VH-VL binders against Ubiquinone biosynthesis protein COQ4 homolog, mitochondrial (COQ4). Designs and how they scored, part 7

Target 1, 235 residues: Ubiquinone biosynthesis protein COQ4 homolog, mitochondrial (COQ4), of Homo sapiens (Human) (q9y3a0)
Amino acid sequence: SDGAGPLYSHHLPTSPLQKGLLAAGSAAMALYNPYRHDMVAVLGETTGHRTLKVLRDQMRRDPEGAQILQERPRISTSTLDLGKLQSLPEGSLGREYLRFLDVNRVSPDTRAPTRFVDDEELAYVIQRYREVHDMLHTLLGMPTNILGEIVVKWFEAVQTGLPMCILGAFFGPIRLGAQSLQVLVSELIPWAVQNGRRAPCVLNLYYERRWEQSLRALREELGITAPPMHVQGLA
Below, E stands for the ipSAE of ESMFold2; O stands for the ipSAE of OpenDDE; V2 stands for 0.75 times the mean of E and O plus 0.25 times the DockQ between their complexes.

## First folded at step 1 (VH-VL)

Design p13 (framework fv_potravitug)
Fold by ESMFold2-Fast, scan of step 1:
Structure p13 (fold): chain C 235 residues (1-235), chain A 122 residues (1-122), chain B 108 residues (1-108)
Amino acid sequence: as target 1 above (235 residues)
Amino acid sequence: QVQLQQWGAGLLKPSETLSLTCAVYGGSFSDYYWTWFRQPPGKGLEWIGEIYHSGSTNYNPSLRGRVSISVDTSKKQFSLKLRSVNAADTAVYYCARGLGDYELFYYGMDVWGQGTLVTVSS
Amino acid sequence: EIVLTQSPGTLSLSPGERATLSCRASQSVSSNYLAWYQQTPGQAPRLLIYGASSRATGIPDRFSGSGSGTDFTLTISRLEPEDFVVYFCQQYDSSPYTFGPGTKVDIK
């Protein structure tokens, strides 16, 4: 019944659950890429707190990211003007984001509150990440089925290094059927990794000021390419 | 403005292989799905398959064993091959631009080739 | 596969009248993945509506689409002489993409 699960600003001990998940993730990693054992170590040792500091520092060094940290914009049902988004041209970021929400029957509201002791800025960074997740589905052209979620998690893992994204990227494939797993490993993971490496930090994008921008122009600006295939029917 | 021009042999005997090519003029070739359809005389449209500029393909299961679609990105062309034809394959064949760039950004089939009548007879 | 049925098969009307064309799916189709096409005999289809209700570029405002789930409608508010042709619905929600058998709009 826990939500996304906040990490406290200090110390989290290794739990039996963490050890179990690490073992499963380690097995998956060995199967997919035995040369990426460092990623398995991150699952056990890295806390979200450390990664959030790195992300915050990246935002501070970027002009747009610094503005986001200062102004603290939010993406939620209470802050979105759905009527305005509906009136935007087809193919604009705002119109396509609304389409994503409608098609997948997803609410823009954040499900779990962010909880960090003594660091409001890091609390905002993780909240921003949660709110931006749905935008990443829109940017990457990924549905919310299991395969699409795994592809987005690989992109997010490369982009952010957040333990929850790494965990989702490496665990998710275990639940896929053979056909989807083949496509994921041979086509979609390489695509997601390349886009994650090329794109600037997605937390530095001021989405609320780009609702009218063509989604194609935005993808071009970010170096994000179209998926190599239709993912909707595969998972 | 984007235009599709198609060509290929329209008269075939049973057991031969149909080969059609579609060329894209104007606009971008990348980031679209390029698709083939057919329409038998007096019947509705049937989707054959699609290809992305990377070479990734998706085929109608009813034709999967006989069909292949290929792409030549440098020439902005894509081609259909349908093996072991029979009289039931007699149709007008169309190439089209489909689905836009991503699964979340759909235009339907917004640009079509002129069509090629393919007749399979002894 | 999703089977689309169109009714009526033939619709006989006069210029200036309103035409209402129905498309029904054998299972639910997201409205974002339903299109309507117009086809003049001997020519390629022309996209009219995508996403169940969005007009394609250059399509006159007399054409409108509506519906969701399994029941979709194309409406032509005032038939022009050029509109007496065949209309097809298409779903692209799941592979294989499928078309309805068509509705022919004919002169009374």
Scores: ipSAE 0.000, ipTM 0.457, lowest interface PAE 11.6, mean pLDDT 79

Design r01 (framework fv_recaticimab)
Fold by ESMFold2-Fast, scan of step 1:
Structure r01 (fold): chain C 235 residues (1-235), chain A 119 residues (1-119), chain B 112 residues (1-112)
Amino acid sequence: as target 1 above (235 residues)
Amino acid sequence: QVQLVQSGAEVKKPGASVKVSCKASGYTFTGYYMHWVRQAPGQGLEWMGYINPNSGGTKYHQNFKDRVTMTRDTSISTAYMELSRLRSDDTAVYYCARDFWSGYYFDYWGQGTTVTVSS
Amino acid sequence: DIVMSQSPSSLSASVGDRVTITCKSSQSVLYSSNNKNYLAWYQQKPGKSPKLLIYWASTRESGVPDRFSGSGSGTDFTLTISSLQPEDFATYYCQQYYSTPTFGQGTKLEIK
């Protein structure tokens, strides 16, 4: 009780006015350059407080989600047993996650740290969301290109209701060409919305206890279906 | 509907290279890994490797690592497999095949490309 | 690599027959943590590409007739066709995906 340190590592206390200014500035910057992941992170942290409480309460009501909140597992290169994941069967969640990271040259450590959330448990919830985002690309079979990222954002927006996900889903399509935009609106958004509504909350999956589960079996458990087949010439 | 259409038959001399194409349609090309599997006459199926069409990342079977190159062109939804320094025992039908949801079992296959290596 | 062995190499049968094809892996393809067998079965007709029939040893692919069934666990697997139809005369391959994908040598199902 006698230490005056932050609520968690990297925490920066901010007033409601400061949060409003950070939200406005980060939203403007993220729209200008959506590849500024640090600005997307600030937007999420400054606008998501009420939604994070709802997600945390949903996790508390789920047996697996409650376990996650109690044990606070992290997904990073320091917590992943890469040797164990590499030894898992082809098609297992852990092996396919590792494959996704390797072939896309993505590191679980490259995400910006949580700084502007004034509740330690909610800070964990948003950090958990960020750490599992790459697994959602794998679960949904979506590439890391801009079209695939927008589809994942639509799924995330439906699943979480986070303002950052809603903004990304709604404004991301502005950057697409006509053919990709047509496929997105006619095929992929309805598919992402349907899967997002059907699937249980992805924050309730204890991924670290499911590394051995086949990705196919996990998709069936979650009710996630294959993407629509009406994509021609849009690689 | 999902369709994988491969290039036509090739006849090559030992030491030459062959490049086989596989054009995908009816799905998001960058959303699924493309694998290459070959079948020598009267023999079983042999996995050669895969390419992630989104990133261009590849993984090759040890037996082919020094001779195979897999590439793709996302603008035309086409994957390519080039095998160099051909030997007579490379005579086979070469298939492209899509893995389903990152499982290494294959739900759709191209029609196959016959490559004959003879002197 | 895991070696896959099929038996018999060829089998003669008549329409309406019950046929069984066996597949053996050199090591277990059962992953104890998820209790799944990493095994698939394919059908290949002359001059055609392989067609997926079964995955996870016993799960039938969508659109595959219910006369096809897979069973077994660990190292020993079977594909059964309960009542052979004319269109079923083909070569059948098992495939493991527990590690780097490998296929059996094939079983050719021929008309008597």
Scores: ipSAE 0.005, ipTM 0.453, lowest interface PAE 12.3, mean pLDDT 82

Design r02 (from r01 with heavy chain H61A K65Q F100L W101L S102F Y104E; framework fv_recaticimab; at its last look DockQ between E and O 0.02; V2 from the best seeds 0.00; counts 0 for: pae E 11.8 > 2, placed apart)
Fold by ESMFold2, look of step 4:
Structure r02 (fold): chain C 235 residues (1-235), chain A 119 residues (1-119), chain B 112 residues (1-112)
Amino acid sequence: as target 1 above (235 residues)
Amino acid sequence: QVQLVQSGAEVKKPGASVKVSCKASGYTFTGYYMHWVRQAPGQGLEWMGYINPNSGGTKYAQNFQDRVTMTRDTSISTAYMELSRLRSDDTAVYYCARDLLFGEYFDYWGQGTTVTVSS
Amino acid sequence: DIVMSQSPSSLSASVGDRVTITCKSSQSVLYSSNNKNYLAWYQQKPGKSPKLLIYWASTRESGVPDRFSGSGSGTDFTLTISSLQPEDFATYYCQQYYSTPTFGQGTKLEIK
């Protein structure tokens, strides 16, 4: 370790040499088997330090972002009130997020906990990013299939600069068939990049206070445009 | 607030073309499909097609596919609909309408452009 | 294309009446994955552009009076005006957006 014990729940203190080996090993394993999401998580935690500092500093300068850093809200099965979300008006952020989870058979707890970040605040930032990633599927209207994930990764790469997002955006398309690849390159990537540049930092949004907000109004507030086509049918 | 302002009324001869403009303001122009809907005098609403202002991609109703062209200029947030080979039954009010993100119902409409085709 | 049929084509009613207008689609406009009916209602006053009243079959657009309500599912839908006001004189259209948009032929509501 770098001389400190656990700084947060699940923290595994590691030396700089151990982090280097974890980064190299996880990168190799993620390239070999991209479905090793645990290895992608390790890669993100061991290589994202500088970018996480930039993101944290951007959050501190934004009033809403600073409040998020202070209050440390979580989006998880233990914090979500499913009854409240179900009771919200149709088209609200919360109702559409719940429907997205149900339709795609996913939960906010599908990711491994943060382990290898040796700063408690930065560990929260990467944890928040992971939870926001799931929210971005709802905001962008992207399914959890391979093509939808790649499109979200392009948006996130532009927004955050995180190494794992950049790697996913560039290497994810290798797995696509020719039709999906052509559509991705000609239509979806330009759309994702434009929206990633236009939208404000998505980590600065306090989603837990916006469940009642119309998804239409939220997309308009963020400058998020309609995708060129429906992605669900392009498996 | 959201506003769609269309070009002025036009009188055309049969066989000519008309190009109607729709200038959007108060929202992100490329975030919503722009649709065109017409209404002949005393008649109901007829959907003509849409353009995705972001990509420039279009879809036209079957009845108009050989005669309509929809374009946009993102630098001035303006959509265009051009209808060629006009005939007298093309006399109508032409509306632009914005859909909701990922939906195709129309929350804001332009004021309408009256096109009269007379010999 | 999905054909939308409205009934009646015209209707005369008095202020204070409860008015119902029906709309039937040639196939279901309920998308099972999100459990939403892709149906909207519009009001059009003479010489004006259409105004959105209701979307998702039953959700009122902001600024629409509470006397307007939508109901129904699948292929059968109803617009109800609970207590007719003088300003409700207009033509009403249903529209599906499950597929390529199509409109009902309209229902002209005349206040006696």
Scores: ipSAE 0.006, ipTM 0.474, lowest interface PAE 11.8, mean pLDDT 83
Fold by OpenDDE, look of step 4:
Structure r02 (fold): chain C 235 residues (1-235), chain A 119 residues (1-119), chain B 112 residues (1-112)
Amino acid sequence: as target 1 above (235 residues)
Amino acid sequence: QVQLVQSGAEVKKPGASVKVSCKASGYTFTGYYMHWVRQAPGQGLEWMGYINPNSGGTKYAQNFQDRVTMTRDTSISTAYMELSRLRSDDTAVYYCARDLLFGEYFDYWGQGTTVTVSS
Amino acid sequence: DIVMSQSPSSLSASVGDRVTITCKSSQSVLYSSNNKNYLAWYQQKPGKSPKLLIYWASTRESGVPDRFSGSGSGTDFTLTISSLQPEDFATYYCQQYYSTPTFGQGTKLEIK
């Protein structure tokens, strides 16, 4: 282990061998139990370096993405003004995000800190990816059930190319019943892929600056269509 | 040097459409949001909307949502603002303005385009 | 939308005077994540485009004279010209960019 100190908070310096072992172990565990989000996170950090670099470069080329990289906004309970969000009009991004958190009993603080990325900026990119995940649920109108998670992962996979997203998208359906699988394959996956391809990079959105924006208007801006009717009942 | 050069003055009839262009130079066109702001004679500044030249994404002010269309041609570093169904109260100087990053302040402005709507 | 209110709408002053223009926002334009005020000041001369003077409430744009200063936080902001020069007679606008950009109604600074 080159005696280089931590590059950022929670950074754990690892050798290439250690990273390889972590990648193998986390992959095995993620395949064994897809609900091990911590293992998926480790896998993403240890295998995603090239992809993260591409994402970073894409963000740098975008005016909003560049600002995000410069200002390093964080999404947590400590950074969110929940009172402000609560006061926003119905249908606004902020209000709908808050509703999502409440309905699904999700906290922004549930996202694991980045540990195994040996670049501070790339570490931020993956952290940002994690923190905006729930925002994508909001944006896409997807619940946090298995089906909704798979749809979001397909969208993320198309958008980011991250191995962990691809893995999640591919293996997620294995536990679905026949009917759910049929709907997923026939309607939801095509929808997610189409929207993922059409929409600009959603990491280039400064969500914290858009709380007051209508969610509908934002979807329009991004070219995101309404989710298929079968999913609307699940929200 | 950063420059924003707008198209010339326009005279239109009510109900017509006008398309104003803004050619950018001296910087990477796709790297900065382009905003449009108008100013009626003797009045203040009114924000109309912006375009992300990289993605083509747009946001319009509510007052213009159904009448304004912002586009860009990246090959010639030009932004366009089209306003349809013109009314007399649309008579104004229209400015393109560069946003330094996103949704921030406007560091560079075009020279303005006067649009006159008269019967 | 955040409403920006400037005061006064117009004022007369002489060369060498200290001038203060105020701007109030209907909501705070302080972003808690970076502790920055998303407020800018512009100068506009007749027949010309607006010129950026101040951003982040207190940071001077490059090339802006030291006599211009911005202050304030949250909802209350001020633009101060410490010693008015002949070229400073113009209309001044505040603008928030915390949310959808909005401008104050302007303050016309005229020669006394």
Scores: ipSAE 0.097, ipTM 0.691, lowest interface PAE 2.2, mean pLDDT 90
Fold by ESMFold2-Fast, scan of step 1:
Structure r02 (fold): chain C 235 residues (1-235), chain A 119 residues (1-119), chain B 112 residues (1-112)
Amino acid sequence: as target 1 above (235 residues)
Amino acid sequence: QVQLVQSGAEVKKPGASVKVSCKASGYTFTGYYMHWVRQAPGQGLEWMGYINPNSGGTKYAQNFQDRVTMTRDTSISTAYMELSRLRSDDTAVYYCARDLLFGEYFDYWGQGTTVTVSS
Amino acid sequence: DIVMSQSPSSLSASVGDRVTITCKSSQSVLYSSNNKNYLAWYQQKPGKSPKLLIYWASTRESGVPDRFSGSGSGTDFTLTISSLQPEDFATYYCQQYYSTPTFGQGTKLEIK
């Protein structure tokens, strides 16, 4: 027994067979509707064990990543100083993150809680990934329409190797119209893959210590280039 | 003045369990990972695992994951290592050691706890 | 696991001698993103806890005399004591922390 209570808040212990069943069911639901955050979360938790260990070990080797694992910062309404972010110069990471949230009607609190990861540190890693997903839209200049989400998933798949990101990248395009699919394959996937290979692991970025940094300067530091075209309005 | 003070020597029979404590002082206990390393008589050092005192999260070496449990009590700045189903080859000095945050190398070590497993 | 191999297993030396101890890893412990070697060296005297001497392959811990130096990169590392002192007779261990921490088997430095 654990004696000290559950491994973390909302943890649900599951057997390997139960994890297999959850993975199959959540994969089917996530492919049917990728905007079901709860099903995408279950898929990620039940299929990513080896990859989460690799990501955790990579974070341990990186100076910022090691600090993140040790200090366990969270991105939520309760931890963000929204008034401070709004007072920052236009073009700063914090101000542009707020703009992203407002334009796309997204809250930092929309993420499903982690339930099915049986290792407390790995549970934090996947939770951190979920919380920084909106930051990736801001860094990459991608909207939250279907095309923009697919581009972000290609970047995430290259960066993390998480099974849910790979599935989203490869099967998400089936929902696109012909024009968007042509643009995705010819321009946006090559761009996303190139940036994903070039950029350091995005889980190693201590966003909470970089709110005042110019988004342009941060993109240059990470090796992220501007998108080859505007994705807004395409779907 | 950083100090790690461990519990006293233990003599156990095969099949028993042992729980070693490590009390930290002179620094912020939750700010650094605590590791456990053992050394059999006349042998080298063997890493057993770590605990993050802030979160309670643990990582165990593969050879110990079925038998070792690491816990902590932040109210008294103390880490614990429990090893179960003891064998004679578990006879060793057990050390707690603090890591340097950006790498799993150890700047301060406890004095060691001798655990003897004999029938 | 990354296997660490030290040589020699033991050596005899006199005060004032230059001593070199080697450590080889079964795979590279150089992390390309930060260009650091995840390698440390420890000194252990009989009945005492190990003491950190060097980390990041070549950085001396505070309070460690400058006669101790570390060098090497990737898979091959050395610890050098430029002018051996009486208090330096001890066992020395290398340790990698690129992956799950592993130690070399140790080099025992004995008085001639």
Scores: ipSAE 0.006, ipTM 0.542, lowest interface PAE 10.6, mean pLDDT 84
ESMFold2 (binder alone), look of step 4: mean pLDDT 93; pTM 0.942

Design r03 (framework fv_recaticimab)
Fold by ESMFold2-Fast, scan of step 1:
Structure r03 (fold): chain C 235 residues (1-235), chain A 121 residues (1-121), chain B 112 residues (1-112)
Amino acid sequence: as target 1 above (235 residues)
Amino acid sequence: QVQLVQSGAEVKKPGASVKVSCKASGYTFTGYYMHWVRQAPGQGLEWMGYINPNSGGTKYAQNFQDRVTMTRDTSISTAYMELSRLRSDDTAVYYCARGYDILTGYSFDYWGQGTTVTVSS
Amino acid sequence: DIVMSQSPSSLSASVGDRVTITCKSSQSVLYSSNNKNYLAWYQQKPGKSPKLLIYWASTRESGVPDRFSGSGSGTDFTLTISSLQPEDFATYYCQQYYSTPTFGQGTKLEIK
């Protein structure tokens, strides 16, 4: 009946064996083509259950994180006030996020829906992680090219411990040329690991209440340091 | 409250080395690149290189790559620039300068007061 | 290296004048992916360190008076002082930060 509807929109119940098969298949596909966002999403949902519980419990213990879990803010075209963001000062989190979206031609709405997580709150946690990924590019100063994506994945792997992030961090570099690989290993991975260890959990940041904050001041608050080199000009 | 305080003036003979210090205060030292820029008397500004205080990573301008060494000590929030095999045309004011932003660490929002280095016989 | 060329090398002006300094880069400093011009302007008074006035070609640094404005895109840039004040007599430098930093040769602004 209506009162006994699904746990959340798009939820698909699956057995442990089915989750294992989905994890294996999505991992192979995501490794082959990391631009398959649907396969990356399935991998995250089918392999991350224990890690998502740890992240959820961490959020519950943090005052700002607890508020996020209670209020369930979403980052989407329906929730973003683009006119308000455009009116913010240059260098504010909101203005720089809007610029990132416009320049890279990225929509907040291009996320795959959560399907294979059997707990409604954990489904929110992984969806929140997906929605803040673009915000992390802005926060870390990383472009959307292959090198920049791999650097962000190393930061996310250290921060979250999600298997999808670990796989992306370790196997993503196979797609890089020799120069970018050298730069990644010698400079960017150490930088990403140090920032990931030092920064508080990025899921505990209420981005929607910090749109007006200077991005520079926010980075300083989080202990995120300058990258060791100019990544924007690299392929 | 951000301040960059440099060491005092130096007079050196040709062939000697000079080491200039830059002590940072009022911000997170490891959060920003520290750059070095020099200015010869009556001349413009010339970028020499930077150090990332967090990683210790450095990048030197081609003209200085074989003679300059940049280091830092995070325990006292101090950056150092050593220039070796000095020539008379190395006579200049040497500045440390903080990189402005993570996205573009090559613009400079705060500068030290400068250290005059005179190279003469 | 990206070469920066400033004009004029020196300029004489009176208090209250509108002053324009130009800067040209040998290559575009506009990054298409973020639509930003990697161009800064500095003021240097005799015996003092440079002071950042403008970054991103047109964004004024905090504490810089409204009379200072930057404009331009790609390879051609302008610094304008709308009504010159006594404290504005200084040398002005443009700087690109699209690649490793390079500065213009400077424009010395002198009392007429």
Scores: ipSAE 0.000, ipTM 0.447, lowest interface PAE 15.4, mean pLDDT 82

Design r04 (from r02 with heavy chain L101G F102Y G103S E104Y Y105G; framework fv_recaticimab)
Fold by ESMFold2-Fast, scan of step 1:
Structure r04 (fold): chain C 235 residues (1-235), chain A 119 residues (1-119), chain B 112 residues (1-112)
Amino acid sequence: as target 1 above (235 residues)
Amino acid sequence: QVQLVQSGAEVKKPGASVKVSCKASGYTFTGYYMHWVRQAPGQGLEWMGYINPNSGGTKYAQNFQDRVTMTRDTSISTAYMELSRLRSDDTAVYYCARDLGYSYGFDYWGQGTTVTVSS
Amino acid sequence: DIVMSQSPSSLSASVGDRVTITCKSSQSVLYSSNNKNYLAWYQQKPGKSPKLLIYWASTRESGVPDRFSGSGSGTDFTLTISSLQPEDFATYYCQQYYSTPTFGQGTKLEIK
């Protein structure tokens, strides 16, 4: 009965009304504190069903995206070969990803598990998006401070159309001081939007097969330009 | 505009130490590695090391490991390079240079600081 | 350390000439997995700091005139100036960034 059973390890079945309540609560908390990654995850899972289907369908049509959906690679401390990444040449995606983690004191393992998505493949898509978020910081040259997170959210909103990304992009700036807000509006949002429009869907990149690729070459391939400034000390 | 402004010329005696400063402006200081490169009169470029201004982590070239110390002060966006136990062959122009973004390509350079070591 | 060798050490040329400078590395700076060469070229004018011209062996830095081009792979690299201009008389350095950075000894381009 039910027919569905458990879909995956951490799945929690919820009704449409329950999803609405989770979405409202998580949206409020995520806007208040973007560092609450657990609330950002709940918001993404409860509001993004139609958009996740669009993203999944885009991945199915792309050669690398289709391979990603088939093979379901994960980015975590348990799946990363840190010794191999450390041995890569300076400037490679893998070495720069490790540098990003060290400089910003971030762990791949800090993300909450997927719980509220009722389709196993879509659950993978949103989990992939969360794991790729740190790669986007590396690709865009953005730190994990509030300003940097908002810039990445503008890029993600343009790229994915996920409601959580749109919400974060438009309302996140209320937490910024006047100087950071000026810089965001005049320089960083136009830059993030232009890059988001030029770049192919970032979920279609098989990062685990590109660890050895030069980060500059990858940025050039994707049409991502250097930041107009580094924002690490501004917010 | 991105600018790296270095301290003025120094004249030192053998055995002394010299501390060169590099003040950054026009960008977020903690976002880019700062490298030090020197050039002896009529000679080529020699990499000395870098500092990560965010963490304070450093990496020094093997020829300088026992004599060089790189530090930074994030409150004034300034990097420092101190070279100890100076010899006459340490006479050179010392440059600070900003990383292109976590690579060893250098996009912005300071104007250079001439250090002369003579008796 | 990877040793970078440039030739010639100096070269005399006239405005309008085609100039080539060569750079050799003691070991390959080509990364086989991404097929990229970790090689840069710099220009330095007397009394000034170096200026980045080319990275990835052949990618021209923003603002650098198209008369400058880089070529080569693995251990052998060339910087070409297709039609020399008065402002191009300078010293040119190659640099590898495959490992701990090392520079060539420089090529001084002089007026004939």
Scores: ipSAE 0.007, ipTM 0.418, lowest interface PAE 12.9, mean pLDDT 81

